# Designs tried in a protein design chat: VH-VL binders against q0atu2. Part 87

Target 1, 119 residues: q0atu2
Amino acid sequence: MLDKKARIRTSREYRNVFEKGKRLSGRFLIIYYVENALDNNRFGFITNKKIGMAVIRNRIKRQLRAIVREYQGQVKNKHDIVLVARAGIGKSSFEGMEKDYIAIMKKAGLFARNANKID
Below, E stands for the ipSAE of ESMFold2; O stands for the ipSAE of OpenDDE; V2 stands for 0.75 times the mean of E and O plus 0.25 times the DockQ between their complexes.

## First folded at step 3 (VH-VL)

Design s13 (framework fv_recibokibart; at its last look DockQ between E and O 0.68; V2 from the best seeds 0.00; counts 0 for: pae O 6.7 > 2)
Fold by ESMFold2-Fast, scan of step 3:
Structure s13 (fold): chain C 119 residues (1-119), chain A 121 residues (1-121), chain B 108 residues (1-108)
Amino acid sequence: as target 1 above (119 residues)
Amino acid sequence: QVQLVQSGAEVKKPGASVKVSCKASGYTFTGYYMHWAKQAPGQGLEWIGEINPNSGGTNYNQKFQGRVTMTRDTSISTAYMELSRLRSDDTAVYYCARDKYYWDSLYFDYWGQGTLVTVSS
Amino acid sequence: QIVLTQSPGTLSLSPGERATLSCRASQSVSSSYLHWYQQKPGQAPRLWIYGASSRATGIPDRFSGSGSGTDFTLTISRLEPEDFATYYCQQYGDSPLTFGQGTKLEIK
């Protein structure tokens, strides 16, 4: 579970990331990201109906939060990052999502070169 | 009504830089990502990168990273792609193309007419 | 990263015939992220089919797209003279975005 201060909460905050940020697409995820004026990172999560039924979307959202939590310490400080789940994510494994997340974060320059799983 | 109009053909020497423009009209310029693609003579298309016209945020294909810079001027609804340290294999038609943000559709519904860049000694 | 291989490279047919164009991906691509473009000599590409099977605005119903996984097909049921062009498939199932090398549809 991510701490409340590490979550993007309002539609206005989501819109700010989409409008002012960059994006990078991976196999299962698209990230939108922008530097913030805070001293911490914040994450948002979007799943839509093309992924599958509500139970699948809720599972994906929980798993993505777990992945983000595990690697939170490796993310460069002061960023707002929104993860948008892509259509194929419903068929992926947890490990597949994790590997995709690490790959796109490294490519975006948001991870340290030697980013590792926390715990 | 939606139109992307690119600058005219350029002839450059190896080692020079070229800056191609793409002027948008008929829609809200800052509402759609702009992409650039390369098509060498007699070959297929190759994606170069994208820019968010609202923020100026960019992401480039790793193959062009370090030589390409994308910018925009919102006051004139124009996107730019600058390619530096030109080589003979940069000879190509360069296209700008529009894509939507907020969504993961990631296809190009409108294209510029193309700009031929020739790199020759 | 994902290589799209189109076949045949050139397809020579006459108006009235059926055309089948193949696009094969080096790894699985969600159908939502496989698109087709038509390009005529001296012109920019034009969106033709998006999401593997949806026709873009104004595209005649003789065109259909299908496929999933690694194998995608563009079919033209009865060729018209204006259909002779080069067709490119494109994926954004994974970064970077890539295009196939094209299939040139030419008159016999």
Scores: ipSAE 0.398, ipTM 0.817, lowest interface PAE 3.0, mean pLDDT 88
Fold by OpenDDE, look of step 4:
Structure s13 (fold): chain C 119 residues (1-119), chain A 121 residues (1-121), chain B 108 residues (1-108)
Amino acid sequence: as target 1 above (119 residues)
Amino acid sequence: QVQLVQSGAEVKKPGASVKVSCKASGYTFTGYYMHWAKQAPGQGLEWIGEINPNSGGTNYNQKFQGRVTMTRDTSISTAYMELSRLRSDDTAVYYCARDKYYWDSLYFDYWGQGTLVTVSS
Amino acid sequence: QIVLTQSPGTLSLSPGERATLSCRASQSVSSSYLHWYQQKPGQAPRLWIYGASSRATGIPDRFSGSGSGTDFTLTISRLEPEDFATYYCQQYGDSPLTFGQGTKLEIK
């Protein structure tokens, strides 16, 4: 689980990212990202009912948190980033989600081009 | 009623720049992304890019990267698309379109009437 | 990028007939992000079907959308004179957003 300080937790914080941030759409994810005034990154996660039942949404959220946690050290600092899971993610493999995350983060300039999986 | 009204037709020479405007009304301008699309004569539609009217943040199609600039003036609910270093193949009708997010779907629910830009020597 | 290929390029039919328009994607697209637009000469495109199968506001029920994965279809059960136009499919599944090349539905 991500450290509390690394999580977007309030509606106001989410609203700020949606209103002031940039948006990029991937195959399975939409990311909203904006620079913050902190010394760390914060992540938010959104899953909607179109993904599936609550058990599925919770699974997807856990998987996305795992992905974000694994690559957290490679993300450009001082950003608030919200991951919105798209409907198609419910049929995606973990590897597919990971690949999409890496691709979209690189496209956003939040990852180094040579970002690799951390074992 | 939602309306997007674009500026009038433009005639430009190669190498020049053109700036097309799109004035929005009937909704909260800053609440919706604005997109731009290109349609060459007798051809299909091509996505140019999008702008967040609230933040001014933009995402462009790589094909237009370096030549297109999208801006907005929130005080008059107007979005702008500027295309520089114009070429003959830039001759087209350019459309602005509002982006709506609804039930995990993103689509263009309202379009401007289009602006014809003609590039000729 | 995701390439959308529409077929046929031109479809010539008479009022009262059934029309079937195809949109094929180069890779899988979520149904939620495949849309159809109608365009008549000298006019801007208009949202027609969103999310592969949902009719936009005011669209007659003779129009229907279906499909998933890479194959999508727009069907007009019984053509009316006002239905003759060009129809474009569009995907919002990946950046850059892309459109099909269009199917022109013309009167025979």
Scores: ipSAE 0.017, ipTM 0.675, lowest interface PAE 6.7, mean pLDDT 91
Fold by ESMFold2, look of step 4:
Structure s13 (fold): chain C 119 residues (1-119), chain A 121 residues (1-121), chain B 108 residues (1-108)
Amino acid sequence: as target 1 above (119 residues)
Amino acid sequence: QVQLVQSGAEVKKPGASVKVSCKASGYTFTGYYMHWAKQAPGQGLEWIGEINPNSGGTNYNQKFQGRVTMTRDTSISTAYMELSRLRSDDTAVYYCARDKYYWDSLYFDYWGQGTLVTVSS
Amino acid sequence: QIVLTQSPGTLSLSPGERATLSCRASQSVSSSYLHWYQQKPGQAPRLWIYGASSRATGIPDRFSGSGSGTDFTLTISRLEPEDFATYYCQQYGDSPLTFGQGTKLEIK
């Protein structure tokens, strides 16, 4: 779903975001983000083991990837962004995750303001 | 032995600023978020905010936004909290506290001894 | 923000008695994000219970925590003289991080 160059792939890349970045906590998600030296954004996804079994965690990752893909055109470039699914995310709806993502990304100042309804 | 040692008590006039320090030892300073909390006399605890000591990135409780600045000096493993435009209701003990789980399950496993800030004319 | 309401405000008991301290959240909080601290006068808070039910290192087994959703409890099965203190619950299930107002456990 996300292009390979838009993925955070290595442990070192994830650690860089966690160690060097800012974090904002929402109800269902935490985002960690840091400027990168690329001309594009990269996204990573982490699930807390307390969410449930691996099947459930993988389903949540797929849902989060879908949300990120839907809004990726609105995200300011040159950022590495890791979404951490909090333990309570299993109680959320897809709509709830989406609203939480939008709110956190706006609070972080990561959405570019453009004529996205009329590109 | 993990220790968080805070600077000594401060007496300030209304309108002044105070900068409280918190020196960490016994662990890798940049590996854990540092938080600050306020406890007014005879009252409970109130969260002020957090800092990533590696990046310097901060997240403040909106109640304190605009008056609080958190910084750190990694060379001496020390975090700082500065509170400006002091008012009488800022009189409190201020604590630093270490966040045990860097990524999730945010609780404070070690606390500084507290710094009393008194704001009086 | 999530308000944590602790009850009772003050609990007067004697050593050997059982204590039950309540923490109620205004919204559901995952137990992973509900924690308890003990504070004695003139001292910093100390982590006591984390994740609603896990005892911090060195905490006696007479302390137990339980609960989920909006209702959490801290239970002390048999009070010892050193247990008389103020206990705070804390959440970070949503921002901002908040504490309850405390329950003062005092000797009768």
Scores: ipSAE 0.199, ipTM 0.771, lowest interface PAE 5.5, mean pLDDT 88
ESMFold2 (binder alone), look of step 4: mean pLDDT 92; pTM 0.941

Design s14 (framework fv_recibokibart)
Fold by ESMFold2-Fast, scan of step 3:
Structure s14 (fold): chain C 119 residues (1-119), chain A 121 residues (1-121), chain B 108 residues (1-108)
Amino acid sequence: as target 1 above (119 residues)
Amino acid sequence: QVQLVQSGAEVKKPGASVKVSCKASGYTFTGYYMHWAKQAPGQGLEWIGEINPNSGGTNYNQKFQGRVTMTRDTSISTAYMELSRLRSDDTAVYYCARDKYYWDSLYFDYWGQGTLVTVSS
Amino acid sequence: QIVLTQSPGTLSLSPGERATLSCRASQSVSSSYLHWYQQKPGQAPRLWIYGASSRATGIPDRFSGSGSGTDFTLTISRLEPEDFATYYCQQYGSYPLTFGQGTKLEIK
């Protein structure tokens, strides 16, 4: 699990990231991200009905939170980042989601200099 | 000590309904999903569905959709599975099982003892 | 639905021998959501290995799980009399949740 301070909580905060943020697409994930005025990063997660039934969506959301938590120390500070699961992510392995997350964060320039030794 | 205690064996006629209970103790009942599974005599396990005891939300295997209803009573930490329009091939042991979320995994960590439902002609 | 096929259906061995049980999925399953349960006659299933390779609490170290993608294995390095039971694999990665048909481990 992520700490409370590291989570985007309200629909208003999600909307701010979508309206003002940059967008980058990976194979299974889309991220929307914007610099914040806080001293920490915050993450949000979106899984929609097109991914599959509730157990699949719940599994994906839990797996994404686990991945984000594992790598949170490597993410450049002061960002709000929303992860949106793409259709088809339900058939991906945990390792597949993890690799896509690392790739997209690196591409966005959100990983710290030496953060990605797991290639 | 986590324990799931199910109601006793039932004998029903074709076309009837049966309601099996699963009483939880030793943990916060609303903190864990509860699942139900079927095991026909001499056969393997088949997933029937799940209930979130906190919200009452359910999700059923399509094979049982329309005949199964899952409910719970949070005041007595008890989950229920009702199966209607019983047929001979519904004769089976029915199990409740607790869903455990652990980091990156979901699995059934505790099971009830099972309830034999016999549908007699 | 993901179909889990276990092989062999029945495995006849003696105490002291090594047992290898296979579970093959019709589609890729995240190792985090592939589990093994042990069941003895007249008893409820019991969680044995979760997440393909993690032993549940109290499970002896002679049991090990491995695998990824579509191929998963449960290995018992040296069978004890209490290990003779039916073992089921299960996936929790996709609805509906499914179990394999089971491998019955019996005394020769």
Scores: ipSAE 0.000, ipTM 0.548, lowest interface PAE 15.8, mean pLDDT 85

Design s15 (framework fv_recibokibart)
Fold by ESMFold2-Fast, scan of step 3:
Structure s15 (fold): chain C 119 residues (1-119), chain A 121 residues (1-121), chain B 108 residues (1-108)
Amino acid sequence: as target 1 above (119 residues)
Amino acid sequence: QVQLVQSGAEVKKPGASVKVSCKASGYTFTGYYMHWAKQAPGQGLEWIGEINPNSGGTNYNQKFQGRVTMTRDTSISTAYMELSRLRSDDTAVYYCARDKYYWDSLYFDYWGQGTLVTVSS
Amino acid sequence: QIVLTQSPGTLSLSPGERATLSCRASQSVSSDYLHWYQQKPGQAPRLWIYGASSRATGIPDRFSGSGSGTDFTLTISRLEPEDFATYYCQQYDESPLTFGQGTKLEIK
């Protein structure tokens, strides 16, 4: 689970990322991202009704948080990042979501040099 | 009445830079992303990149990364696209187009009229 | 990069006929992010169908869009003279955004 300090929690904070940030679309995810004035990164997660019913949306949110947590150390410092799940994500595998996340974070330039979880 | 009005045609030599403008009116300029697309003669449309006019944040298609710079001036509701180190295959009509900030309406609802850029010796 | 292939490249028909334009994606595209634009010579593209099947404001009901996954179709039930133009499909599902190469609908 991500620490509370690392999560975007209020509607105002989400709105700030959308209005002042950049965005990038992947297969299952859209990310919105902006540099913050804090000493840490913060992540937000949005799953809309196009994904499916609450049980599916809650599962997707938990899986996305797990992926973000695993790669947290590779993300450039001082960013607010919102992950928006796309309609097709409900049928994706965990591995598929993970690959999409890595691809879009690298393309956005948000991963540090040599970002890699391969052991 | 939403309008996107682009600057006039340009003729440039190889190696030069060109800066195309897109002036928005009839809506809140900072409320919508602005995109740029290229259409070479006899070819389809090719996405160049986008800018958030509120923040100035940009994302570019990898194919144009390093040669394109997108900026805006909110005081005159104008977006700019500068393409450097021009070559003959940059000859094209360049379009600006807008879409919403949010994920729920990702399509280009209004386009500029286009700017013809010709690169020749 | 998702490649969109449109077929046919050119479609020659007469007013009153039915037109069927195809757009095939190299990988699955969410219907929400598959769009069609109409372009006439010397003009900018204009949004025609968004989200695979929704008509943009002012677009006549003789136009319909359908499809999912990798196969999408734009249908014109009874062609009018003003419908002869080039139609482009576009995906907004994955960056970079991509367009098909267009289908030119021309008068026979």
Scores: ipSAE 0.017, ipTM 0.680, lowest interface PAE 6.3, mean pLDDT 87

Design s2 (framework fv_recibokibart)
Fold by ESMFold2-Fast, scan of step 3:
Structure s2 (fold): chain C 119 residues (1-119), chain A 121 residues (1-121), chain B 108 residues (1-108)
Amino acid sequence: as target 1 above (119 residues)
Amino acid sequence: QVQLVQSGAEVKKPGASVKVSCKASGYTFTGYYMHWAKQAPGQGLEWIGEINPNSGGTNYNQKFQGRVTMTRDTSISTAYMELSRLRSDDTAVYYCARDEYYWDSLYFDYWGQGTLVTVSS
Amino acid sequence: QIVLTQSPGTLSLSPGERATLSCRASQSVSSSYLHWYQQKPGQAPRLWIYGASSRATGIPDRFSGSGSGTDFTLTISRLEPEDFATYYCQQYGSSPLTFGQGTKLEIK
């Protein structure tokens, strides 16, 4: 369950991250990220309509939210991070999305040192 | 200020095509999907389809598939809807509307003023 | 296709009265994807309630939305003259996106 404080909620806030942030692409995910002036991280999720209708987008969003929640303690504080689902993500496994997320967050330097997690 | 301004009223003959424009201002045009809806005289609203202004990708209501084409020009922040092979029952006000993606909700937060298309003679 | 049926089609009331407008879906719709729009003659529709129960910016608190599953309601606790308009419900949960046929709220 991500708190309201940990969520990017408006299109305006998402746009800020897209315009000012850095971009890193994975297999199923793209992240856009920028340092914020807050004392906490905020996450946003984009599952565009080309991926599928609301039931598919909701499932993907819930799975991504669960992944983010699982690893939020490893993320360096003071960042706004938007996860954008790529076409084809709906056919990925949960494990596949999780591995992609960990890989891109590590490459972005957003995971704290020794942010390894097993099972 | 967010604003969607549509082209003016048109009168067309059956079998012709019409192209309606919707010029966006006050926001990042490529950041929001644009939808089109039809409202026949004295009737309710009917969804025609959507366009992603960033990619140009479209999704149409099957009722209009084969007759509708949605495009955009990012250099002037303008979306277009072209309806071909016009019939008398295409007489309607056509609206463009911006798609707000607000966390878990998707809804039309801003609408154009509407364009009356009359198909006669 | 999800069909939205609004009732009544026309509701004749006086200012000061309570209005209750119904929207029933042919299939279950997530509350997050059910919305209400107000439209006055000669004007574009305007977002009124989104996600079944959230008032859009500038909408008076006499308006409230509720419901889940297949049954949704828009309530106006005490009608003002400017509230007389047509109200449309909409679902954004599945393609094609659909609107109800509208409830016209008219002065008695």
Scores: ipSAE 0.006, ipTM 0.552, lowest interface PAE 14.1, mean pLDDT 84

Design s3 (framework fv_recibokibart)
Fold by ESMFold2-Fast, scan of step 3:
Structure s3 (fold): chain C 119 residues (1-119), chain A 121 residues (1-121), chain B 108 residues (1-108)
Amino acid sequence: as target 1 above (119 residues)
Amino acid sequence: QVQLVQSGAEVKKPGASVKVSCKASGYTFTGYYMHWAKQAPGQGLEWIGEINPNSGGTNYNQKFQGRVTMTRDTSISTAYMELSRLRSDDTAVYYCARDKYFWDSLYFDYWGQGTLVTVSS
Amino acid sequence: QIVLTQSPGTLSLSPGERATLSCRASQSVSSSYLHWYQQKPGQAPRLWIYGASSRATGIPDRFSGSGSGTDFTLTISRLEPEDFATYYCQQYGSSPLTFGQGTKLEIK
């Protein structure tokens, strides 16, 4: 669902975010984030075997991509952001994942839309 | 070079509180989580909890919930762990350790030297 | 809580011999989140193997880690005097984070 240009695709790019980026934990998500030298944001998604079976991991990955896509316009320009699902995420609702994402992005200072809001 | 330096040994009476510090240097303090672990004399390691130095957010092992408080001071790159209502079985070496993420793995790459806390009447 | 059981509790060997240390989890643990630490008396633990099989920086090639699911192994192919220490396995896959009770590797 996310445009190719908005995805972190290579292990080298993931490594860069993990090694140079800042980290923030939520209930179900950990984000790693760093400014990039590009003109757009890029997102990566990590769901490892500790979350559950492949069917569950694929569901979580699709839901996280949908959440990120919905709020993409609010994210401050020029960041690489990796979302890592925590073990307990499989028991979360879509609403729970969405709330956690919004909370951690706001705490990280990565949501720009409200700051640029007219009125 | 990354270094974690902890405060010195403490002797406390039962019922007192102790606050151990862990001063970080050689890296961006707010970029890495800090964990705390307990090791009683002649025993193994026990995880106490973690703190995010960027947000101040914490997550504690239920066994210590209600008695442990983790804080940090970003101006001096120092993390703190306070343990209250001390009892004899809290006598232990307490370690801070830095969290690192790499290749879908989370592990403790650097440890403080440890702080011996003795609880005796 | 995931319980990690290490065996043997004490392993007595001579320099030059092969050492095999086991760590068994009460529940499945992702290999990415199973680690080994070495600790000598009076010292802090030191990261030795992370993600079940990756050697930490500066750790000699004679050390190797393997395993998945509930069974993990640390192998030392040819013991040297400085290898005699206590080794702890640890899981970071589920809260609370837990350590095994340790295997003490001692000179025979």
Scores: ipSAE 0.000, ipTM 0.552, lowest interface PAE 14.6, mean pLDDT 85

Design s4 (framework fv_recibokibart)
Fold by ESMFold2-Fast, scan of step 3:
Structure s4 (fold): chain C 119 residues (1-119), chain A 121 residues (1-121), chain B 108 residues (1-108)
Amino acid sequence: as target 1 above (119 residues)
Amino acid sequence: QVQLVQSGAEVKKPGASVKVSCKASGYTFTGYYMHWAKQAPGQGLEWIGEINPNSGGTNYNQKFQGRVTMTRDTSISTAYMELSRLRSDDTAVYYCARDKYYWDELYFDYWGQGTLVTVSS
Amino acid sequence: QIVLTQSPGTLSLSPGERATLSCRASQSVSSSYLHWYQQKPGQAPRLWIYGASSRATGIPDRFSGSGSGTDFTLTISRLEPEDFATYYCQQYGSSPLTFGQGTKLEIK
C-alpha cells in the first residue's frame, strides 16, 4: 500500500511538479520530478487514452503503484515524482515496467546508490 | 509566429568555452522545454540535453555531462547552452529546438537556425 | 542508448519516382515516439512526420510514414524537385534521445 502522505493528491501539486520539475523518458514511463520541502517522497500517476481501454489503464496504474511501493526505500528522500505511462506500456510485462522504472530512476540520480553493475 | 533566433558563429581555441543563445518569440517561453542538438560537419544530429525554462531544471546526455551547462533568462525569453573544455570534435552547428511538456506528445516542432562553432588551433 | 540506422545512406532518384527510406532501431520503439525531420543544406531540420505516421502541419500528402517495433519507413509516393533533402529519423522512446545518421535524397 502506498501511504497517504506519499501520494500527490491535488491538481495544483501535479501542476507544480510539471512546471518546476525535470523530465526523463524511459521506454514505458516518463518521470517528472522535483525536490520538495517535506520529509518524504510523494508519487503521482498518469495514464492516458493512448495506452488503451480503461481496464488496461487501471491495471497499469495499479501495477505502477506496486512497483513504486516496492522500491520506495531506494528513492532519495524529499522528491515529488510523477510517473506518466507511455503508449506501449499496455503490452509490457510487470517485469518490463519494473525494469524501466529502475533504469529511469537510476538515470535521474534518484536512487540512493547509482553504481553500475559489473557482470 | 513562433521563432527561435540563435546567436552568431563562433571561432574558439581548444580548451576554451562557448556560450550560444536562443531567443524565443511568438509563444509562452515557459510553456515549452528547450532542447539543444549538435550536428558535426557532414554528420547527423546528436541530442545534448534539455531545460525546463520555467524552473531552470536540466537533463543532459551523459556524453556531454560535466562539459555542458544550460540556462535561461525568462525576462528576455532566451535559452543558453555553454560548452566548456572545447575539443576539435566539438566543431559543429548547434541547434535549439522546442518541445511541449505536461503531456506525452514529444517532438521538436520548431528549431533555431543553428550556430556554427569552429574549434581550431 | 537506442541506435537508429537509416538506409540507404544516399538515394539517387528522379522527380516523379517513388522513394522509400528505412529507419531501423536497435531496440523496440513505440511508434508514438518515432519522428522524421527534413533538412536542406544550410538550413535547420524541420519536423516532417511525428508518431511514425502523422504528417506535420503543411506537409504534402505524398509523404507517408509507417512502421512499428524496430522497423520504420518514410515513403514519398511521387518525388517533386523540392523533396530532395536529407531525412533524419529520431526516437524519443528513451533517454538519451537519438537520431539516425540520415538518408540523403539526391537528384539523379
Scores: ipSAE 0.112, ipTM 0.743, lowest interface PAE 4.8, mean pLDDT 87

